# Ledger of designs, part 13: VH-VL binders against Lysosomal-trafficking regulator (mv)

Target 1, 99 residues: Lysosomal-trafficking regulator (mv), of Drosophila melanogaster (Fruit fly) (q9w060r2686to2784)
Amino acid sequence: SLNSQILYNFAAKFLPVDGEIEGEIIITDLKLYFLATYRCRYFNVNCDIANITEIWLKRYQHQETAFEILLDTNKSLFFSLQNADDWKIMREVFCDKIV

## First folded at step 4 (VH-VL)

Design c8 (from c1 with heavy chain I54L G56D Y101E S106G, light chain S94D; framework fv_diridavumab)
Fold by ESMFold2-Fast, scan of step 4:
Structure c8 (fold): chain C 99 residues (1-99), chain A 121 residues (1-121), chain B 111 residues (1-111)
Amino acid sequence: as target 1 above (99 residues)
Amino acid sequence: EVQLVESGAEVKKPGSSVKVSCKASGGTFSNYAISWVRQAPGQGPEWMGGIIPLFDTAKYAPKFQGRVTITADDFAGTVYMELSSLRSEDTAMYYCARDTEYYDTGAFDIWGKGTTVTVSS
Amino acid sequence: QSVLTQPPSVSAAPGQKVTISCSGSSSNIGDNYVSWYQQLPGTAPKLLIYDNYKRPSGIPDRFSGSKSGTSATLGITGLQTGDEANYYCGTWDDSLSVGYVFGGGTKLTVL
């Protein structure tokens, strides 16, 4: 049950190398999910929080509302948040991983 | 290095059904979308449908809707494709294929070797 | 008929270059990433190009991709006999009930 508990929900943009996808970040005690409907398809990106090695705070469109998450696979996930309160919560949740 | 291992060849009679499996070896399906693509002799590939196992969400091509069912057994790391009401035109090689990374981008980076399904009377 | 249009065949001599076109509409190529697949006789398709122009690890620079509007192009330079295969483009189609679509395929013959 703990594993299925949603702790936080954020409106977010996922920023792959070539594009923007609007959706929602969902954080549980073990995982981070990005869920969207993109071009009439279901879209998901997820990772175990334990596999996150570093988080770099970034600027997106001249706002300090973005994070780049580095995974233990050396892959990066880049997200932009729209709500200032959500941005503060994201910083608190991952304070031990922020470089 | 992940491989997709498909079940063995099948010979079926018209009107029956076939269920083909696709198992991840050296990895899992939890973070990936998996599609089924068939190819009839001398023809190009044809997308049948796909599933996102993590969310138990499947989508089917219109041509196969009502006859095809794609399911995932996330515990076993296996995806299945069942095709019912078989016709001679369903004789084809059936492939499972993984979308790149862990999102549905339409780039199939890993393919199974294919399962031959022959429908004969 | 395939939703994406490719020439059925193309041929050239070793060392030459070829281009293979793939034509679609706004709901498929126009709005989505295009992938290219190589299929050697008796084998499963192999990803050559993804995200319009990117190469997976292990694919040589001789293979290139591009996209303009509702059309995509696969380029192959320095042709080798081992390049003789069928080539398919593929992309998602945003039309309500379609899904993923492949081109009709192009048979490349190295003469």
Scores: ipSAE 0.006, ipTM 0.607, lowest interface PAE 9.7, mean pLDDT 82

Design e1 (framework fv_diridavumab)
Fold by ESMFold2-Fast, scan of step 4:
Structure e1 (fold): chain C 99 residues (1-99), chain A 119 residues (1-119), chain B 111 residues (1-111)
Amino acid sequence: as target 1 above (99 residues)
Amino acid sequence: EVQLVESGAEVKKPGSSVKVSCKASGGTFSNYAISWVRQAPGQGPEWMGGIIPIFGTPKYAPKFQGRVTITADDFAGTVYMELSSLRSEDTAMYYCARGEYFDSGFDYWGKGTTVTVSS
Amino acid sequence: QSVLTQPPSVSAAPGQKVTISCSGSSSNIGNDYVSWYQQLPGTAPKLLIYDNNKRPSGIPDRFSGSKSGTSATLGITGLQTGDEANYYCGTWDSSLDAGVVFGGGTKLTVL
């Protein structure tokens, strides 16, 4: 019904177990979305922020640009940001959930 | 021109598994959605799932989740579909089909692989 | 059961017009593009229409598609004997565990 306000957006990769998908992370007051640059019907990834239990900081391709989101269902979402500056902002946005 | 070449007919016993292959010729699969669609005799088509080979992560229809495995060998230009715990109602023609995306319509189809499940 | 509803059969004379309906819901036709397929006996389905109303190369302009709300229609004008076939609509369903869904099919007989 009502749309959430967009607070942040970042170029990102979604990292399923056997691949990588280029796109953007969109953060609103209620949800985190990943919107693929292409193949949007296949790769609709999102979660309620309230359902995020932990965020694990990770490396991807030898750089500190990645993080893994653990949901209350014990499912996880793994992402990498384009650069260290975006990663620092994400870390600050979710500082209360960092493990 | 692209053609999809499917493996040959299979006759299987109940409880076994079957693995069907689909190979691109005259082009590549890498950036296309490759789906598996089956059709039982006298019935309409039923989508089982699909894969975009460059990502390697498949999408499955709910009815087949847990019984179907779809994989891609992007180097070989081949996509596979394995269906386990076969039952007589799995007797059908199995097609591979290519689309730009899963929802874009399937512009190329294999000729189909007949799978017969009988004792 | 089919997620999309089509009439089981339609019939018309050569040179006539026929329309085949496909009814769905807000989670499928109401939310995504519709494709149409022709299947002759013993053959794989052939794409006739994609993106609601577009034709692939090689498909005659006698075939047309349209969509309104949660329903889609395939139109065939100037019917020919070679048009006798089964016709299926298809789309993406965005409900839980989404995927490609097809109609139950319509058998077209040219009298």
Scores: ipSAE 0.012, ipTM 0.583, lowest interface PAE 8.5, mean pLDDT 83

Design e10 (framework fv_diridavumab)
Fold by ESMFold2-Fast, scan of step 4:
Structure e10 (fold): chain C 99 residues (1-99), chain A 120 residues (1-120), chain B 111 residues (1-111)
Amino acid sequence: as target 1 above (99 residues)
Amino acid sequence: EVQLVESGAEVKKPGSSVKVSCKASGGTFSNYAISWVRQAPGQGPEWMGGIIPIFGTPKYAPKFQGRVTITADDFAGTVYMELSSLRSEDTAMYYCARHEYSFGDYFDYWGKGTTVTVSS
Amino acid sequence: QSVLTQPPSVSAAPGQKVTISCSGSSSNIGNDYVSWYQQLPGTAPKLLIYDNNKRPSGIPDRFSGSKSGTSATLGITGLQTGDEANYYCGTWDSSLDAGVVFGGGTKLTVL
């Protein structure tokens, strides 16, 4: 049996420049993953938590449930969570990185 | 219950390629990674590489870099290992094995193994 | 060839205790967790110990593990005939991003 070391798992949408990709955010002690199936293929993005420089709280579709993660490479990842409780947890987990 | 089902035995000629499959059931790909480990007759296990299916990016042991390709098909629930330029020294049992999201992690479940014989 | 060194064989009588050693270096056992696998004749390996000394669900407490420096040890108490198998240690080798490495195996015979 695995000891997954998964700390959190949230339903989420990844928000590229065009459209939405529905999936899940998985947070471990070292990494943040976004897992999805999109157009019958794996779609995934991930980053080391240590590489996150800033998190910006954002609105999506008139709700305060989104956030943008800025990496040390100047790349950004934009996500929307499905419910307010998950968004609150994200804010608490990353409080030191929120701008 | 987690089960890893491997494809059937293969007999190949030197210089050919072999592709072995590992179908995972009883769990989801999002919760684990799959590695390939071979064992030659009378020898210990040898790690070839693995893949975290949710990321699609494999990692290969240096000895096999350039000869091995590991891929995943999420909808089929299957991981594949293709080994090219076969030689007699590649005769072995080939196992798929499950682990967490790190390639250095322990293997909690193993497939039954696929015999690959390279001869003649 | 094996990166980790194990004795090729060990034997004892039913009810006795045995230990199986696994020796490595600072780039592997000295730097990462050790796992142990049991392989009965004609079967795939089975996880016996992980993270140096932890047992997965279903593994009896007769099996134990320990690690000191660059060496690890698997202990088996109350030896049973069903324990006859090959035992392999495994860990990550950090040198040049080398990957997972295993011992050459120890054949346990219950006499």
Scores: ipSAE 0.000, ipTM 0.576, lowest interface PAE 11.5, mean pLDDT 82

Design e2 (framework fv_diridavumab)
Fold by ESMFold2-Fast, scan of step 4:
Structure e2 (fold): chain C 99 residues (1-99), chain A 119 residues (1-119), chain B 111 residues (1-111)
Amino acid sequence: as target 1 above (99 residues)
Amino acid sequence: EVQLVESGAEVKKPGSSVKVSCKASGGTFSNYAISWVRQAPGQGPEWMGGIIPIFGTPKYAPKFQGRVTITADDFAGTVYMELSSLRSEDTAMYYCARGSWYDEGMDVWGKGTTVTVSS
Amino acid sequence: QSVLTQPPSVSAAPGQKVTISCSGSSSNIGNDYVSWYQQLPGTAPKLLIYDNNKRPSGIPDRFSGSKSGTSATLGITGLQTGDEANYYCGTWDSSLDAGVVFGGGTKLTVL
């Protein structure tokens, strides 16, 4: 639930294989959410922070603003942040999971 | 060329549940929308819901909310649709279909799974 | 019960042209792309048109689509007996009943 306990939020892009979806990342003490509206449709992607096994820092469009989350299900989620300051905060929040 | 392979025909009793599978063959569907569309005899198609496996969150048509569950096993390349509390009017052909997004054209269809609900 | 309205039937002779209409509202056709599907008896639907007027690979240019306001049209020229089928329009509806919606279907008879 997102009723409270929001620790951070960032403008972000979710990067499926064939495109970009603009939305926001919200981090609570238990979960990471990506929330978006695309073509008048609402959807979300979320995962428990405890299920994140690794975070890989990535470049996207020649910028160090992206990261890939590897889940214990062997599924990966790939995101790009809007700016370097948000990326720095993300890196600090997940410093123990970065590979 | 990718194909969607659906599980075999089912005959079920009223009140039971059915689970139909849809497997990608000759390609993948992780980043596509996989929709479940049913068609009762003599009727037009009806969208039940769908999932984009890399997002992991299904979308359901309001008519089926609470009775339908759509899940993806991305490692196995398979999407499932489970429909509970079956009634005679759930007798239909059930298709899975692939699109870039839910509202874009569905370009690859399974052959359909016949589900018959009768006593 | 169908959200999108299509004529129940249309007919014409081989070699002629037909148009099939699909009428909706501002929350569906007026707000999103329209797709068209052909369904031959005993088969799954087949995509003919997506993004209002685009054809997938393998669909002949006898099939065309257009959209104006809250209505869409499928055009078929040079009719062949193999075109006898049911035709459905489809789009996204952003109202309270959000999701993919289809038209009631049009049966095309080629005599």
Scores: ipSAE 0.012, ipTM 0.622, lowest interface PAE 8.7, mean pLDDT 83

Design e3 (framework fv_diridavumab)
Fold by ESMFold2-Fast, scan of step 4:
Structure e3 (fold): chain C 99 residues (1-99), chain A 117 residues (1-117), chain B 111 residues (1-111)
Amino acid sequence: as target 1 above (99 residues)
Amino acid sequence: EVQLVESGAEVKKPGSSVKVSCKASGGTFSNYAISWVRQAPGQGPEWMGGIIPIFGTPKYAPKFQGRVTITADDFAGTVYMELSSLRSEDTAMYYCAREGYYDFDYWGKGTTVTVSS
Amino acid sequence: QSVLTQPPSVSAAPGQKVTISCSGSSSNIGNDYVSWYQQLPGTAPKLLIYDNNKRPSGIPDRFSGSKSGTSATLGITGLQTGDEANYYCGTWDSSLDAGVVFGGGTKLTVL
């Protein structure tokens, strides 16, 4: 099951241009998942970690709590983390991708 | 205001397939879940599945898994639902509905699919 | 068969109050919010109540919702002939048949 493979999980928001979607980021050895909450129980987004080319640090609501993941398809995913400690873990896990 | 428009009515033979489209206008399309909900004559609504166009991965109700395919063309602002191996009990009104902050907050007017010999 | 159970019909006179029940289990109504939909003849369903008891903009306060345990109730006061419709409850089911589930519907007749 997905739960047996989880290395990290973080409370997060997915940030489309016109709103926020609350959920969790889940990182396994092969994939990053975003699982939505609040009425979007079947919603998920995922990508292979190997397909991540760059991660850009961003500000959200005047805090340095956000990041943008750039994929090899030139698509991007924009997220905000809730906890400062989660930010430190994210930077350590993806140190070779952070710009 | 968000508006969802399904494609026109279809009449099909048993064993064939049908593909219905849903075109979105008036609001943000690509980051909201778009679901297909059918309603057979005299019956309640039945959720078939949905997709968030920006992510492209569909979710299907177990009853329809294996027969239904939901896809999105984000550029065209259109979501499709294809149902295969049609039976007479697939005769129904098929609705496109947006799953927003308030459950199914916007519905199309529906399209009829009739399966008959 | 519908996962959520509603009475097939209910009737009352103009100006009266009516309640429509919706019964489920711990995997659906007991674990998630309930919505209600009104369907007038020949039309698509319309969201009437969300989050158990909240109304979208434009829905009059004659319509109310409540939830207790594994059951939900839709209340309609001051009945009008225009309320004659089918009413459906809906929720998320977390069991093996996971997904959106609806009740079988209740036909409201205003006599």
Scores: ipSAE 0.015, ipTM 0.639, lowest interface PAE 7.0, mean pLDDT 83

Design e4 (framework fv_diridavumab)
Fold by ESMFold2-Fast, scan of step 4:
Structure e4 (fold): chain C 99 residues (1-99), chain A 118 residues (1-118), chain B 111 residues (1-111)
Amino acid sequence: as target 1 above (99 residues)
Amino acid sequence: EVQLVESGAEVKKPGSSVKVSCKASGGTFSNYAISWVRQAPGQGPEWMGGIIPIFGTPKYAPKFQGRVTITADDFAGTVYMELSSLRSEDTAMYYCARSFYGDEFDYWGKGTTVTVSS
Amino acid sequence: QSVLTQPPSVSAAPGQKVTISCSGSSSNIGNDYVSWYQQLPGTAPKLLIYDNNKRPSGIPDRFSGSKSGTSATLGITGLQTGDEANYYCGTWDSSLDAGVVFGGGTKLTVL
């Protein structure tokens, strides 16, 4: 189905204040999901792509492989991608939202 | 020591709404799942839904979808559960419970009694 | 109606051993880890077993868990009067976005 078609998959870490959560970022035509690698289905976060206001490129461990997504609710989500190639693709996908 | 502190007992009329709070004390809270589990008198536990406060994205059990709203104030360390369109069958003890993996509840609140009567 | 099936009651004498079964399907027990909870009268449930067979700190080794296929079992050896309680199994159900599901419970009576 077009509404749930997966366009991109990236290995990623969600970065809360305490620690890191391994998983993957999944992008469809309407939504961005983070799904944890662990067996638990609870460690997921999603947002409508239309609700993303800004994406700030950030450093994680002194590499520019991280980014912070700012939502229209003023909440933010901080992720690190596992490799530079995925980071490059993410940057291209959201080039119109990057500050 | 980690402790989940729930709000006080509620008595409500049919058709109204109730909002129960669960405040975490001690230990890390933000990246744990906090679930609401109710138990009617003489019955087993029933999962209503949960949220990870730092993510803010709730998950609801199908039976409660449309009537339950779970929200988190991560800054205040508090999770809320609001149940609308109350019926007598909603009379139960309402627990908040913590899990790291979402389905293994290692800490429970003491429970909030909600009584629906006319 | 519970998704997971448990016997409604079980009884044994002090010092004996007892097992409590929990039966599910491929979308729940067959697909995810099982936890077990003890509930004494007037109290919140307490986690006894997680990840099928692991004990939290403070739970004595006379409590054990196992899982085979779509069924799980809680074992209690050396029964004590303080073990009289309701016992519930729980797991994640992946079908129809069900989420966490619990068994109907088993009342353990120590004779």
Scores: ipSAE 0.014, ipTM 0.646, lowest interface PAE 7.2, mean pLDDT 82

Design e5 (framework fv_diridavumab)
Fold by ESMFold2-Fast, scan of step 4:
Structure e5 (fold): chain C 99 residues (1-99), chain A 123 residues (1-123), chain B 111 residues (1-111)
Amino acid sequence: as target 1 above (99 residues)
Amino acid sequence: EVQLVESGAEVKKPGSSVKVSCKASGGTFSNYAISWVRQAPGQGPEWMGGIIPIFGTPKYAPKFQGRVTITADDFAGTVYMELSSLRSEDTAMYYCARHPGSYYGDSDAFDIWGKGTTVTVSS
Amino acid sequence: QSVLTQPPSVSAAPGQKVTISCSGSSSNIGNDYVSWYQQLPGTAPKLLIYDNNKRPSGIPDRFSGSKSGTSATLGITGLQTGDEANYYCGTWDSSLDAGVVFGGGTKLTVL
């Protein structure tokens, strides 16, 4: 089915230069998607997992729940997760890419 | 190369529902959102909503919230739009169209369009 | 009524130049990319311009776009009879209920 491709799903904020967008991070075997929850200009933000070169662990608003993904195109995506358990899973999923 | 193939014309009575389909041909919906855009005779296009097929969660324009349902069937490679409680004002051409799904997500352009499905609501 | 305002019609002779305006507000054109679509009679719209001023593969350089503040402009040079069509601008509106919005359209007549 359509939903059988999803491996992980996390509540998250996408942090573009111009603000905060509430949504969900969805991870499949090939891609990472961010889907905005409501009133957003984004249908999705996505990247191929194979194109991720580095992941930098970051703080956001004094919480250790954020990370920035660097792509092979020199673009980056900055996210904040809502809880520590999801952040731990994200770290385990991408442990080989964490700087 | 990728084309969107829509279902055939429909003639419906007021108060009924219509379901239109949009199938990818020569490729897949991967990495893209599919939107439904209608156009009444002599009027400009009007966005109804869209879906990201891999996720399956639709987003609707406020005007159509409660009357429109957009779904995806990944097995069939098809996206559907169902509009209920039809009125004469719903007589229009209904298009499916895709948005590029890219990193940072700032592109809102519809790069590929179906040929349109005519829906006529008459008594 | 359309959220984005376009002139209803424009006309010119073959070989001439025309511009089509699209006016919005800070919640749409003022804060997001503008796209332009050409619709020939009896056909679906075709993307002409995306990201304010970029052309998809296959669109001739006679078509150009620009954006300033809350307004956008489509330019067409070297008009051909085949350019006779309706033209629509489109963008994302970030006001209370976000969504895609289009202009009411401009009918270009090539005399």
Scores: ipSAE 0.014, ipTM 0.646, lowest interface PAE 7.1, mean pLDDT 83

Design e6 (framework fv_diridavumab)
Fold by ESMFold2-Fast, scan of step 4:
Structure e6 (fold): chain C 99 residues (1-99), chain A 123 residues (1-123), chain B 111 residues (1-111)
Amino acid sequence: as target 1 above (99 residues)
Amino acid sequence: EVQLVESGAEVKKPGSSVKVSCKASGGTFSNYAISWVRQAPGQGPEWMGGIIPIFGTPKYAPKFQGRVTITADDFAGTVYMELSSLRSEDTAMYYCARDSGRYFYGDESFDYWGKGTTVTVSS
Amino acid sequence: QSVLTQPPSVSAAPGQKVTISCSGSSSNIGNDYVSWYQQLPGTAPKLLIYDNNKRPSGIPDRFSGSKSGTSATLGITGLQTGDEANYYCGTWDSSLDAGVVFGGGTKLTVL
């Protein structure tokens, strides 16, 4: 990926069942990426925006900063953004997919 | 404690495909990389590829690219490896193994292994 | 063929020290951490050393690892009959092929 059309980037955490992974969410015109702060050779989160079927808004650590995306494969990915301002922008970007 | 339980031995004809399963029990499954490593008789281990089940995107060794497919069923706690266009050289013990690092890997070490599945390709 | 080079065999008497070498290149051992595995006949490999020189819980301190440049060594002191096995080194190759690579193995015989 060229990433020449980066539209948004946010500091974020990926939230698996038993941990937190710090990184950055990058949104292009076609894809959403999560790039971990530490290099992880097996950890490559990227998905086509067209394959996101739903987005659920969530709370994390008592803040309205989190969201969960559902892919057409029935997999879900859970993220938190650093602050509410970034979360509001993310919400506006995906307003048509929010339940 | 983590255990990886592999499916039973297989005998296949050249040109066919084989699908081996690896079921995880105990401990956390979804957020560790699970790799497939094979070992031909009298040879050293050979890495085929791996997947982190929660992400669902596999990574393949170039030698096996195009012939191997690794998938994960998170609900069933199972990782699969399918190898197609089998040749006699594919006769080996096939192991699933868990990478010890979660999401960040500086060591690419395998701390838990299945007991292995024998695959024999013969005509 | 294996990417990393190990001697095919090594032997020593009980109580002695033995070392097993593993040689690679700048794209693998020179650029990443090394792991070592013990494999008893008919069993899966068992992790002995990770991150060049660290032991998992349950591995005796008789086993040690080290790395220098593009080579790594596994040391076993106080050799015991139960140490008789095949030993493999492993690391990540950072070339375009990118993946886990292993040595060809060393058979340790306890005389």
Scores: ipSAE 0.016, ipTM 0.669, lowest interface PAE 6.2, mean pLDDT 83

Design e7 (framework fv_diridavumab)
Fold by ESMFold2-Fast, scan of step 4:
Structure e7 (fold): chain C 99 residues (1-99), chain A 122 residues (1-122), chain B 111 residues (1-111)
Amino acid sequence: as target 1 above (99 residues)
Amino acid sequence: EVQLVESGAEVKKPGSSVKVSCKASGGTFSNYAISWVRQAPGQGPEWMGGIIPIFGTPKYAPKFQGRVTITADDFAGTVYMELSSLRSEDTAMYYCAREGSWYSGDDYFDYWGKGTTVTVSS
Amino acid sequence: QSVLTQPPSVSAAPGQKVTISCSGSSSNIGNDYVSWYQQLPGTAPKLLIYDNNKRPSGIPDRFSGSKSGTSATLGITGLQTGDEANYYCGTWDSSLDAGVVFGGGTKLTVL
């Protein structure tokens, strides 16, 4: 959208099968974005909030700061938040989808 | 349908700066990278840099680092490119173009503006 | 000078097949996906091929792409007079000058 309203912005890591990508999670009223620079390129992963079916709480590096988003396509996105306070806000925002 | 519209043609003196704009309409803008690509007469395209408007962090080609500034006004749906210390070799058609990947920053351009001419003459 | 090397011109008759080559190195074509653009006289470039061999919606299947080692090829079959244009390849270069790089272009003439 051209007139996106940003509701939340968190420092985060996107966790593919191998490695990690440092960036930011941006949440608007309609979408969740993960935006980063990776290998000198823009890296952008996003989804419609309406397409999120479940969010599973996870651990990463022995910390309770990670979560996995399951989409209605049966694809999943795995993130770790850097700040414990941001983690608590994320859980509150998506409490209706947390398993 | 996506449309990108560059600002009008410019004629500049050597050593001056030029600032051109790119207005997006008819499609998704905020979360795609918008790049500036120039083409000198009779030459191939040359990538200058780009920005994702909602992210706000620009990337520059090394050749233009220090001379180019790319900014975005996401609310206005506009991306700007300012090129300083102009030389005769900067005479070219300047295009804005949208990078085609919305997921993983792929480096191809799926939509282009019609371009604007910048002429550097003494 | 262009980072990627293309022949300056190619020509063929209507209905024939033509190929346009694009040569690079291990830091660009050898390491990344290739895209192709068509530029009709007086117009902006238009995406023909991305990710080596994929077509955007609206691009007919007579346009094809391929990549082998450090070289890429654009193929055009069933050549039409409307195909007269400049064609450019593009890719990412991971060397010290990291960024998008393009070929110098190939002018296609339909005889």
Scores: ipSAE 0.106, ipTM 0.738, lowest interface PAE 5.0, mean pLDDT 85

Design e8 (framework fv_diridavumab)
Fold by ESMFold2-Fast, scan of step 4:
Structure e8 (fold): chain C 99 residues (1-99), chain A 122 residues (1-122), chain B 111 residues (1-111)
Amino acid sequence: as target 1 above (99 residues)
Amino acid sequence: EVQLVESGAEVKKPGSSVKVSCKASGGTFSNYAISWVRQAPGQGPEWMGGIIPIFGTPKYAPKFQGRVTITADDFAGTVYMELSSLRSEDTAMYYCARGPTFSYDSEGMDVWGKGTTVTVSS
Amino acid sequence: QSVLTQPPSVSAAPGQKVTISCSGSSSNIGNDYVSWYQQLPGTAPKLLIYDNNKRPSGIPDRFSGSKSGTSATLGITGLQTGDEANYYCGTWDSSLDAGVVFGGGTKLTVL
C-alpha cells in the first residue's frame, strides 16, 4: 500500500473547452489532482507526474497565471491560478518540463 | 496494510444521540474519502455520508441530513459520526469504510471497519 | 431515494456459473462507475469489483463485472461453497441529493 503525501495545494480554475470549474490543485510525490464540486457533483481530474511531458505557460483573461499540462497520451489539461506565489511554485516544481 | 478501527458497541435510549469513532491504524487517511455505512438487521447497506478529512466539509445522504454529523480530527487520524434523535429504526451495524483518495465511490470502498453495533431500546 | 434493483436470491451448484444483475437509472448506473461487494455472514462487506469491471488485488478472476446502459452484472464462474454470501452493487447517484447508493442485495446459495 502507498500513502499519499501532499506537497503543495493551490486554488485554481480548470478550463475545459467551454467554461470554468473552480477548485484546488493538489500535488503529491506521484500525482497531480484537480478537485472541485461542480454542478452538485464531486469532480476529480488527475494524472501521474511521470506522464507529464510538457508544461506550457499561458495567459487567461489577460493574466499570466495559466498553464497547460501535456500528457504522454497527447491529452492536455488547462488551468489558471489565482495566486502569484502559487504560480511561482508551479514553475519551480515543474522547471524541467516548462517549455 | 491499513485497518479501520471502530469504537465499541453502544446501547442507547430513544431520543438520545450516539457518537462512533473510526481510527486509521497502520497508515493515514487524511486524503481518503471516509464513508459511514449502516446496515439494519436483515437489510442491505445504506450510505449515511462521508468526509475527506483534508477538505473538512462532510457530505450527507438526504435521509440523514439534519440528524447526522460527520467530523474529522485529522491530527488524531480519527473520523466521527454522530447520530441524534435516535429511534428504534436506527438499530443497526455501523461501518466506516475507506473510499478513493480525494473523491467518493469511483474506486469503491476498499477497506472496512469491523462494524459497531448500535442498539436503540428502552 | 434511488435504490438499485437486484434479484433477492440466486442459486447454483459448485463448479457452475452464476450472474447477478443490478438495475438503476440514468442518474446512477447510467452516469457513473459500479462497484460490487461480497458480504459473508457476520462480516463487513468486501470489495470485489470497482470501476465496472476491475478487480482489487487478491480477488480471483472467477469474479467479473460488466455494465451496459443503466444495468450492471456480476459474474461468478467455478462456484465454490465459500462464495455463499450476500452480494451488493453500489454506485454514485447524481440526482438532486447526490451520494452513494446500494442495491438491495442478492443472496447466493451454493447447493
Scores: ipSAE 0.006, ipTM 0.597, lowest interface PAE 11.2, mean pLDDT 82

